# Designs tried in a protein design chat: VH-VL binders against Flagellar basal-body rod protein FlgF (flgF). Part 43

Target 1, 245 residues: Flagellar basal-body rod protein FlgF (flgF), of Caulobacter vibrioides (q06171)
Amino acid sequence: MDNALYVGLSRQMTLRRELDIVANNIANANTTGFKVEDLMVRTEQAKPAKTLDGSSPVKFVMDTGVARNFTQGPMTKTGGDYDLAINGMGFFKVQANGGERYTRDGRFTTNPEGILVTQAGAPVLDDGGGQITIDPRLGPVTVGKDGIVSQGAIRVGRIGLVRPDDLSTFAKDGDNLYRNTTNTAPQPVTDAQIHQGMLEASNVQPVIEITKLIEIQRAYESVAKMMDNTAELSRSAVERLGKIN
Below, E stands for the ipSAE of ESMFold2; O stands for the ipSAE of OpenDDE; V2 stands for 0.75 times the mean of E and O plus 0.25 times the DockQ between their complexes.

## First folded at step 16 (VH-VL; framework fv_latikafusp)

Design K135 (from K125 with heavy chain G33A; at its last look DockQ between E and O 0.51; V2 from the best seeds 0.00; counts 0 for: pae E 2.8 > 2)
Fold by ESMFold2, look of step 16:
Structure K135 (fold): chain C 245 residues (1-245), chain A 122 residues (1-122), chain B 108 residues (1-108)
Amino acid sequence: as target 1 above (245 residues)
Amino acid sequence: EVQLVESGGSVVRPGGSLRLSCAASGFTFDEYAMSWVRQVPGKGLEWVSGINWRSGDTRYADAVKGRFTISRDSAKNSLYLQMNSLRAEDTALYYCARDSYGDWRYGAFDIWGQGTLVTVSS
Amino acid sequence: SYELTQPPSVSVSPGQTARITCSGDALPDQYAYWYQQKPGQAPVLVISEDSKRPSGIPERFSGSSSGTMATLTISGAQVEDEADYYCYSTDSSGTYVVFGGGTKLTVL
């Protein structure tokens, strides 16, 4: 009975984590460049030597992290000169949170000093790690598929795309950003292209995520019912002993 | 002097195979996406297949998927269309087209060849 | 599957404005492109990315897109503008591309 309660509590904690992840996906269904997340789940079995009687080992479900699907989201037109989409595997580099960060979100603008920045004001980095400065007096900005930024005949700089050898080394850092969790710098990209005037949409499918939400709620209710039945049986056993025979 | 020249169009029986070629000149071939577009005489244009810049990603219209294979050879500046299991409805003039960007979906066909005729007849 | 719908024909007199429409559900999110094809010739791109005119295309050609409809406009149509006109765009996913059925422009 106590073993069933431990398994039930473990399952409820996993389901609550799954709920939070699904809710976050739904909240970001319209977030530029967002990549849908799922919970990594595995079963862990307890050793028989810790069991109170000779019955089989108790299983627990433990989460081990977040899986992220980096599949290309749809690219949609906006017509904005500072809207950029990456077609292929690659990330923009930005300066944020005290270091170099990475994003698929190509919604950029200029600050009052003409520096190309994200919506949050983080500088977009060129292929050498420097800032890109736009002079509004030099005319409209053109960004080629290789990332070269120009104003008319004047080359302003180059947006360099990078990717890690292993996508698992990129961890969520808030504000639609990723940080590199290793000492190995991401490598320059040569086989992806930038498309000015477009943005990459989220790869979240809201109807699918809402269906998951409903299924999680149903699973949570089922576990809660099982735990309530177990507690009732334990209470009944205590009441029989309290009557002294 | 930018030019695309198609070749390999012929008369072939249903179920047969044919390979179309497109020779590119006057531009850096590897910097562009390429497509095949066909036109039944007297009818409209139909996109057939495309291949992206450098990544080599390919796409096919539903009518030809599984039967046609697009490829390119950068050393020869040539685009190819291998057509297998040909049907009567594949009879058309086949154009080779250069995309202005590195992806046939997000650019425009700014250079076209004059086409090569494929006839599938019993 | 995805379709772009065009009227089969449009007729104008020389000097009048011709408007050729193209309807498609994905056009709010995807650019439209316009091609002119004269008899016995390969198509020629006349409008890129909804409204951009390539070099060498006469200024009388213009384009627009609103909602699910893209429009090619030829202001002051000339006899030499008589041709078939095709719109071209991609589906909602950006996976496949399609041409419209074509519109025969007659200038008489």
Scores: ipSAE 0.521, ipTM 0.765, lowest interface PAE 2.8, mean pLDDT 86
Fold by OpenDDE, look of step 16:
Formats: C-alpha cells, structure tokens, sequence
Structure K135 (fold): chain C 245 residues (1-245), chain A 122 residues (1-122), chain B 108 residues (1-108)
C-alpha cells in the first residue's frame, strides 16, 4: 500500500514537471528562436510529434532531465534590415555580461554607437569574435546568405555563426540565450545560411502541445484517483482489522 | 554565363523509370539549393522536388513521394531526378531551377533551364 | 494544403497599368515571388521577396504585399509583357511550397 502511494506520488511529480514544460512551450510558441522542450522520460516517444515537418530532430540537448529539440523552426518575413534567421544548425554569437553566449533569436538592432546588438543590448559578434559596427552614412545594410554584412560596396563584417559538436552542451541561460557548458569552443558553421529580413519562429507546435497538456492532465487525475482509492483501501483494511481484534 | 541544361527526357511506358539530369555551369553549384519544377503543356507550374545546400535535405511534392528521388553530384555540377513508377500524370516538361538560397522554401528560383520533356504513354 | 490564388487572366491596353494579384493565407508571414513565362520559354524571376526587382528586370515591374494579398504591378504595360505570371510562396510552417495557378496577361 505504501509503495503504491509512493509510486503514485512519484508519478504525479513527474507529470507536474511535464505539465510545466508543456506550459512553457505553449507560452513560448511565438517566441523568436524558441526551441521546444520535453521531459527526458518522454523524449523518444514524443520526438516525432515535436517536429514541424515530421522529420527526426537533428540533435537534442538534455538538461536536468529536459531535452531540447533544435529542429529548424519556420522562418517568417519581417522586412527588417537587422532581422536575421538561421536556416540550418547554428547559433549567433553574442557578448553578454557573463561572456559569450549563443542564440537563435535574430532580432537585432543597432545601438547609439552603431554596434549591432540584441534586443537586450548584447553585441552580436562577428566570425572573429569582434563587434559589428554599422555606419549609417554608408547606406543600408545587406546581409548575405554567408553572413557577410555589407553597406554598399563596403564589407563591414561577417556574422559569427557557430555550432557545438554536441548540442547537449548548450544550456539555457535565459533571455533566449545559451551558454556553452564545456571548455571546447563551438566551431564555425559553413553549411547553414542566414536570411536577412526574416526571423526564425519557434519550433513549437501548439496543437501538439495542447494535446499533450490534456493527456498530462488526464494522467494526473487518474493517478490522483488511484492514490485515493489506495488510501481508502488501506483505511478500510485497518478498520476491519481493528474490529476483529 | 550561368546556365542550367536539362537532359534525359523521353517517352516511357507507365510503370517505367527515367533519370533526368541537369548540368550546371557558370556558378558554384554547391552553394545553391536546387529544385525540379514541372509543367504540363498548356498548364501551370508545379514544384516537384528540392534539395538543399550541403545538408542534402530533400523534399518532394506529395504527388511524387516515394517514386521520385532528387540527388546532386557536386563533382559533376549536376542535379538528378530519378523517376520510378511513372504515371501518365507525370507527363510534363521538367525544369531544373536554382534557388537563390540554400533552401528551396525560402528563396527565389533565379535561374532556370529550358526543360526536358517527359512523356508517359502506353 | 496551402494554395495561392490568382486570377486566370488580366487584360490591359498598352501603356496602362496591369495588376496581378495573388492571395494566400500565409502571405502575411511569407515572401511572394513572381515569375514571368512567355510562350515556349522557361520562367523568369521578375520579383523576389514581395517587392525586390532582380537585375535586368524593367523598372515598370514592381511588387507589393499587404495582408493575404501579393500584387505584381506592371506600369506602362508593353506588348512584350504579354505572358503568364505565377506567384510562388511557402506556407507559414515552411512545410509546403506552391505556385499560384498563373495569370495570363494580355496586352491589347
């Protein structure tokens, strides 16, 4: 009896975690560059359902029992000169307060100094790890598929695009940033392309997540009912024994 | 000069197979996604298949899934379309097209060949 | 499946402005591309990313997009502009790509 209750409680805890993850997915369904997450225990079974096109994910990142699906999100046009989307596996390099970070969120802008920065103000780094400075006097910015940033005929820099050997080494660091948990630097990416005037949408499938949410809730209720029944049985058994003695 | 030249189109019977080729010249072939687009004479354009840059990711229209295979040979600067289990409805002029980016979904077909005619008839 | 809808035909007199529309639910989020095809010829890209004109395309060609509608505009249509025009785009999910049904432009 006690074991059954313990198992039930454990299951409830897991389901609660799943619920939180799914809820977070839903909440970030419209977050630029967001990658869908799943609890490790359900990763294999849920893999196909978490892709936009039904393809298998390229790589997963596992963090504290959570797997992150880095499949390509759809790209959406914005027309913004500084909006960039990555098509393929790679990350933008940014200089955050804590050091170099990585992001799929290509909502960039220029600060008063002309430096290309994230919405949060973190400088976007070029392929050499330097900042990219835009001079408004040179004209509009063009970013090629290879990441080369130009103003007119002048090459201003190249967007740094990198990828770790193992995506699981990237940990979430808030504000749509990832940090490298290893001492090995991510490698430059040469097989992904950048699209100017587009942003990568999240790879969350809201309908699938809602379905999962419902299933989790049902499972939770089922376990709760089981626990109640078990408790009742135990109580009844004790009462019966008490009457016999 | 940037050019695409299709070849391999012929008359085949239903159920037959055919391999189309597209020879690319005048540009770095490996830096571009490629697609096949077909057109029934007197009808509109229909996307058939695409292959992305370097990733090798391939996609197919529903009408040809499981029957057609797109591939590329960088050494030969060539694009191919293996067509199996051909049907009468596959009769069309097949164009080879270069996508301006590495993904056929997010780019423009800026270069087209002149097409090669595939006729499936009994 | 994702669909792009074009009028089957548009007619204009020489020197007039021709407008060819393309409607699609995903067009607010996805770029439209336009192709010109003359009889017996391969398609030619005339507008990229809603409004960008490739090199070599006459300035009379322009494109715009608003809401679920993309429009190819030919200002001062010429007889040589008589052709079929196709719009091209992908769905919001990036899963499907499609050509419009095509529009036959007659300049007469």
Amino acid sequence: as target 1 above (245 residues)
Amino acid sequence: EVQLVESGGSVVRPGGSLRLSCAASGFTFDEYAMSWVRQVPGKGLEWVSGINWRSGDTRYADAVKGRFTISRDSAKNSLYLQMNSLRAEDTALYYCARDSYGDWRYGAFDIWGQGTLVTVSS
Amino acid sequence: SYELTQPPSVSVSPGQTARITCSGDALPDQYAYWYQQKPGQAPVLVISEDSKRPSGIPERFSGSSSGTMATLTISGAQVEDEADYYCYSTDSSGTYVVFGGGTKLTVL
Scores: ipSAE 0.613, ipTM 0.814, lowest interface PAE 1.0, mean pLDDT 91
ESMFold2 (binder alone), look of step 16: mean pLDDT 88; pTM 0.899

## First folded at step 17 (VH-VL; framework fv_latikafusp)

Design K136 (from K131 with heavy chain E31D; at its last look DockQ between E and O 0.78; V2 from the best seeds 0.00; counts 0 for: pae E 2.02 > 2)
Fold by OpenDDE, look of step 17:
Structure K136 (fold): chain C 245 residues (1-245), chain A 122 residues (1-122), chain B 108 residues (1-108)
Amino acid sequence: as target 1 above (245 residues)
Amino acid sequence: EVQLVESGGSVVRPGGSLRLSCAASGFTFDDYGMSWVRQVPGKGLEWVSGINWRSGDTRYADAVKGRFTISRDSAKNSLYLQMNSLRAEDTALYYCAKDSYGDWRYGAFDIWGQGTLVTVSS
Amino acid sequence: SYELTQPPSVSVSPGQTARITCSGDALPDQYAYWYQQKPGQAPVLVISEDSKRPSGIPERFSGSSSGTMATLTISGAQVEDEADYYCYSTDSRGTYVVFGGGTKLTVL
C-alpha cells in the first residue's frame, strides 16, 4: 500500500473522530453542565513521506486523546428549589454506578423517601459522603452559597462540592457523570459557590463548533481528493508500464 | 457596620489619569465580588467594571475597556479603579458596590458607597 | 448590546399601587434586581432575584417576572416611595450586567 494512501487514511480516521467530537458538542450545547471537548492530535516528527509527485511532505497525525474544557458555563435562572449551579471549579458528588461519581449537572429532585437525587435517581452526597434527606414537613429548602442545605432554621446537610488536583484525572462515565481515575480522592472546594434556583448551561459555543465542523469537513474532503489523485497516478503508472511491455 | 467609602475623585483634564479607591469595612471583603458603577448627574446608573472574589477575573463595560483597570487589595480591604485616558463622557459620580456573591454577575449589589465625583473638563 | 427598558416615569396617588416594568430579552433566563434611589443618595437594593425582598425593605415592595418582563410593584404607595427605580440584570451569557434606564416614581 502506498505510504501516501496510508497517511491519508490515518488522517481521515482522525478527522472522523474530530467530527464525532464536534457533533457531540453541538448535540449537547443545551445540556446542563456539559463541557466542551476537543481531540488532541500530535504530528509525528517522522521523516516526511513524499507524495508520488514529490510536491508536498506528508505527516502522520496521531490521536493523543480527548481534552475536556472545564471552563465555567453560563448560569441560567430556573427558579427551582432543587436546581443548583456551581460558580467556580468544583463538582457535585453523587452515588452512581457502584461508587462515587461527580457532575456539574445540578438538576436535582427528591425521591419518594425524601432523598436528594439526580434526575436519574442517583443520591446526591453531602460533604461527608452521606445522603441528604429532605423532610417536606420542615418547609422549603434553602441552599446557601456555601452549600449548606436548610429547612427553616434546621440544617439538614451540606452539598458535597469537590475538585480533583488534576482535572485530567476525571473521565466521562456517561449521563453527565465523571469518575476519578486515580486513587486520590478529590478535595473539598472552598473557592466556589452554589447558586440555588439556577443551572449551569453548557460551555459549548455553537458558532465555534460549527466553524470547526466546516473546517474538519474541508480537511476531510481535501484528504479524500489527495487519496483519489494518488490512486489515479498509481493506476496511470501501471497502465503506462503495461503498454510499454 | 457594613460600609464602603469611595475616594479619589477630582477634576482632571481630558487624557489625564485618576485612581479611585474604595475602603470596605464590616464584612469579609474577600468573599464578595466588587463593582464600580457610575452615574452622570441627573442620569441613570451605568455599570463600569467588576472583579470576582477568588479568580480575580475582571470585566469592563465597552465604554471603558482598555482604559480602566479594576483591582483589589485584600490586605487593605480596598477596591481600586485606575482610570487612564479620561474623556469628558467619563464625568460621573463613581460608586463602589458590593455583590451578594463572589461573582458580581450573578448577585445583587447589596451595599453601596456614597460615591466619589470625577470631573473631566478642559 | 443587551438593554433593559423601563418607562421614564410612573405616577401614583398615595395608597394606590404602583407598577414599574422592565423589559429585556435575557430576563427569561436571568434574575432581575431592583434598586431605589432617592435624590442625593446611593441606590438601595429593594428586590433581589425577581421577587426576594431584602431585610429592612417594606412589605409593600414586591417583584415578579414573566417572560421578558420584570415588574416592581409597590402596594399602597407612600410619599416616601417617591424615587428613581432601576432594574438590573446580566446578559444571557453572563458576560456583563446592565441597568435599565430608570423610572421616576411620583407620588402625588
Scores: ipSAE 0.838, ipTM 0.927, lowest interface PAE 0.6, mean pLDDT 92
Fold by ESMFold2, look of step 17:
Structure K136 (fold): chain C 245 residues (1-245), chain A 122 residues (1-122), chain B 108 residues (1-108)
Amino acid sequence: as target 1 above (245 residues)
Amino acid sequence: EVQLVESGGSVVRPGGSLRLSCAASGFTFDDYGMSWVRQVPGKGLEWVSGINWRSGDTRYADAVKGRFTISRDSAKNSLYLQMNSLRAEDTALYYCAKDSYGDWRYGAFDIWGQGTLVTVSS
Amino acid sequence: SYELTQPPSVSVSPGQTARITCSGDALPDQYAYWYQQKPGQAPVLVISEDSKRPSGIPERFSGSSSGTMATLTISGAQVEDEADYYCYSTDSRGTYVVFGGGTKLTVL
């Protein structure tokens, strides 16, 4: 089997994964708090192994995951009392999927028991890991820039923001949530502020992603054509050798 | 009592330099964005420069880029504007203003000083 | 550069409703703020976040925003409301902060 064909197949698989990622970015261009993704590639070094032909180890480009761009998305007004945006590096903490999860999506509401929840019903956690309960009889809710939740003069609780030491440890967990993939707890933050009545938009730029989509498709077709030409050349060589006798 | 007090305004010749100061009291200085806003007598308000909380990201209006430098000193609860290469068009009353948030983009100037007058004349 | 456009002046009689407009392309996505400035004084915030009235501001002051236009409304204007009024906002991407050109309100 030709080394060029192996390299071509590896390139096609990488391009197909990147295409899937770009398509997902476009699908989430209007998703509150969404962070644009790109394919993270690595060259993996395998331990030396004795090969029968005595050649040097072959290196491949390996996909290990996605790189996520956590650049602040634009903040836009909504006027909603339960719409919150984070300005700065930090995440809301919620109780979901059997544990703590993290999100930049500040679209919150109350459930029938008055508990502050996400759109999917997951409780939003205070800085101590407890739920935040709003009493509708106490009037409108106010959320300060420090995360203190109040109704009039009564302090209800405080929304705590956290972030990991290394953002790469947060992995996508569905419903616009992240999970912590390590045993190291995310740290409380004091260098971010909460804005009530605003939401953070996606940081996807659709025109840029569509341009990437077109470039990836062209690159995929170009590799496929190169592989087809290589196969035809091999077939022609076998055909010519067969005419010798 | 929340208060901003500007000082350092004076009369200077074109090409000269001045340093404006703004003393802050009654609030946690490092938790808020701060700005300088100027007003030519009889004319409108013009934002000059801003500095974000703590980390100190700075921005400048095009008319003053490269000539003015905003800074803050947390130990003194003070905001500064270093003005170099002054021009006649820089003649104005200079206000110190506190933003309601740490990022000047998303808040209001909720507290203003009294202003300090800068006059640039030949 | 992004700009906010205000009429240069508005005149009303005492007791009438004054409306001061502010036009800007980013206003559907960004809050507008309104400052009152009387001669010889620093500006005072009278409307925050399109329509919120800060503590100490009379109830006759109100604000709204619709499309690309924000409006400061003074119901039952009084002679003491005679001042310059400035709108303030950011552009769609948070790149610029601007004041409008100002509107002189005359109450006679």
Scores: ipSAE 0.582, ipTM 0.795, lowest interface PAE 2.0, mean pLDDT 86
ESMFold2 (binder alone), look of step 17: mean pLDDT 90; pTM 0.923

Design K137 (from K131 with heavy chain S55G; at its last look DockQ between E and O 0.56; V2 from the best seeds 0.00; counts 0 for: pae E 2.1 > 2)
Fold by OpenDDE, look of step 17:
Structure K137 (fold): chain C 245 residues (1-245), chain A 122 residues (1-122), chain B 108 residues (1-108)
Amino acid sequence: as target 1 above (245 residues)
Amino acid sequence: EVQLVESGGSVVRPGGSLRLSCAASGFTFDEYGMSWVRQVPGKGLEWVSGINWRGGDTRYADAVKGRFTISRDSAKNSLYLQMNSLRAEDTALYYCAKDSYGDWRYGAFDIWGQGTLVTVSS
Amino acid sequence: SYELTQPPSVSVSPGQTARITCSGDALPDQYAYWYQQKPGQAPVLVISEDSKRPSGIPERFSGSSSGTMATLTISGAQVEDEADYYCYSTDSRGTYVVFGGGTKLTVL
């Protein structure tokens, strides 16, 4: 009886965690660069699964039991000069939280000093780890597919685009940022491109997440009912024993 | 000069196979996505297939899915379209098109070949 | 399937402004591109990313996009502008590109 309740409780805890993950996915379905998470633990990173449509391989990263799907999100036009989208596997480098962080969120702007920054004010780093300064006097900014930032004929810098050897080494660090959990620095990316005037949407599929949510809720209710029934049986048994003695 | 030259178009019977080629010159071939676009004489343009700059992502129009295969050879600066199980409705002028980016979905077809004619007739 | 809708034909007099529209549900989120095709020739890109004019394209060509509609505008249409014009864009899922049905521009 106690074992049954324990199993039920354990299941409820797992389901609750799943609910939180799915809820977070849904909440971030419109968050630029957000990557969908799943509680499913895939141990084999060596054989990436393919999407059903045969597109880019699916990469899963585990972080504290949560797997992140780093599949390419759809790119959406914005027309913004400082909006950047990554097509391919890579991350923007930013200076945040006391160190180098990484993001797929290409909503950038310039601060009063002319430094390219995230919406939160974190400097976007170039390929050398330095800040990128924009001079409005030099004209509009052009960012090439290779990440080169230019104003007119002047090269201002190159957007730092990097990728870890193992995506599983990236952990969430809030505000749509990732941190490297290893001592090995991510390497420059050569097989991805940057699109100016576009942003990468999240790769969350709302319909799928809603379906998952419903399933999880049903499962949770089922387990709760089971536990209630078990508890009732135990109580009844105790009452019966009490009457006999 | 940037140029695309298609070849391989011919007359084939229904159910037959044909391989189209596109020779690229004047640009770094492996930096750009490529596509095949076809046009029935007197009709509009129809996207057929696309391949990204690395060759790892290929897509097809529903009309040709499962029958056509797009591929590229960087060493030869060439794009290919293997067409199997050809149908009468596949009759068209087939253009090779260069994308402005590595992904044909998110750029412009800024360079076109002159096309190669494929005729499927009994 | 995702579709882009164009009028089959547009007629203008020389010197007038021609407007060719392209309607599509994905256009709020995806760029429209425009191609000019003259008889017996391959298509030529005339507008990129809704409103960008490639080098070599006359200034009279311009593009705009609002909501689900993209528009190619030819200000001061010339006889040499008589051609078929096609819009294209990526579908909402980013799976494939789609061409409009094409518009025949006649300059009378």
Scores: ipSAE 0.831, ipTM 0.920, lowest interface PAE 0.6, mean pLDDT 92
Fold by ESMFold2, look of step 17:
Structure K137 (fold): chain C 245 residues (1-245), chain A 122 residues (1-122), chain B 108 residues (1-108)
Amino acid sequence: as target 1 above (245 residues)
Amino acid sequence: EVQLVESGGSVVRPGGSLRLSCAASGFTFDEYGMSWVRQVPGKGLEWVSGINWRGGDTRYADAVKGRFTISRDSAKNSLYLQMNSLRAEDTALYYCAKDSYGDWRYGAFDIWGQGTLVTVSS
Amino acid sequence: SYELTQPPSVSVSPGQTARITCSGDALPDQYAYWYQQKPGQAPVLVISEDSKRPSGIPERFSGSSSGTMATLTISGAQVEDEADYYCYSTDSRGTYVVFGGGTKLTVL
């Protein structure tokens, strides 16, 4: 029974982490470029004990992190000249938090200096790591499928796309941004295209996430009730010993 | 001159096969998605199949799924539609269409061919 | 199974304004495109991305989209505008592209 309580508590901790992840996905179902998260479970092999008789190694599973699904979300129209969506694998580069950051969120605007920035004010970087400056007097901005930014006949710059060799090296950095966790720079992308006037929607499917939420809540309640019943049986046994005396 | 020229349309028996070809010229073929669109004479347009610019993403209308195969050959600047297990309802004029982007889903068909007629009858 | 619904026909006199509608549940989130097709000819794009007019398309052609309805407007319709008109778009997830059933514009 005491071993059952330990297993029950361990299960509740895992379920609570799953609940937090699912709740975060639901909260971001309408967040531009958001990539759905899931619990990453890693199998840890125990070191074998050496004994005179044979014994099998014990494996147990531990919760070590969050996996992110980078599958393309649907692209939706906005009509905005500074709204950009990436079709294909790739990320915009921005200057934030003391370095280069990466995003699928193409909601851009200009600051008072005319610099192309994210909604949080981080400059969007060109192929060479420089800022892109828009002069509103030069007319509407055009962004081609190759990322070339123009105002009429004047080429202003080029929004380049990058991707890491391994997507697991991108970690969440807040504000819908990713940080490169390695010293290996992401490589330029040539096989993706930019669509002006569109944004990439979240790849969260809300009905699926809400269903997971309900199932997790039911599983949590079931474990909690089982642990309560176990504690009540223990109390009843102690009370019976008191009555016998 | 930007153009698309379809060929391969013929009269074929039900259950037969045909391969349609579309020769592209006057633009960089490898930068654009391509589609086949069909039209029964006197009726409306129906999208049949699409292929992205790299050839790795193909899609099919439900009516032709499993029977038709779209492909492209960048060396020949050509788009193909292999049509198997043909049915009477596949009788139509088949157009080749160029998308304005590399993905057939998110742009306009800005250039069309003249079409090639497929008739399924005995 | 996504559908775009158009009226089967619209009739106007020369010089009048023709309006052709297209209804679809995904149109709030997806651009509409309009194609003109004259008898014996391939379709021609006349409106892109709801309201953009490609080069070479007369100014009398305009487009708009509001809610689940896109509208092609031909102001001062001319006899040569007599054609079939198709709206075209994708479903909400970008899975399929779909043509409307077509509208025959008659300019007498």
Scores: ipSAE 0.621, ipTM 0.825, lowest interface PAE 2.1, mean pLDDT 87
ESMFold2 (binder alone), look of step 17: mean pLDDT 91; pTM 0.922

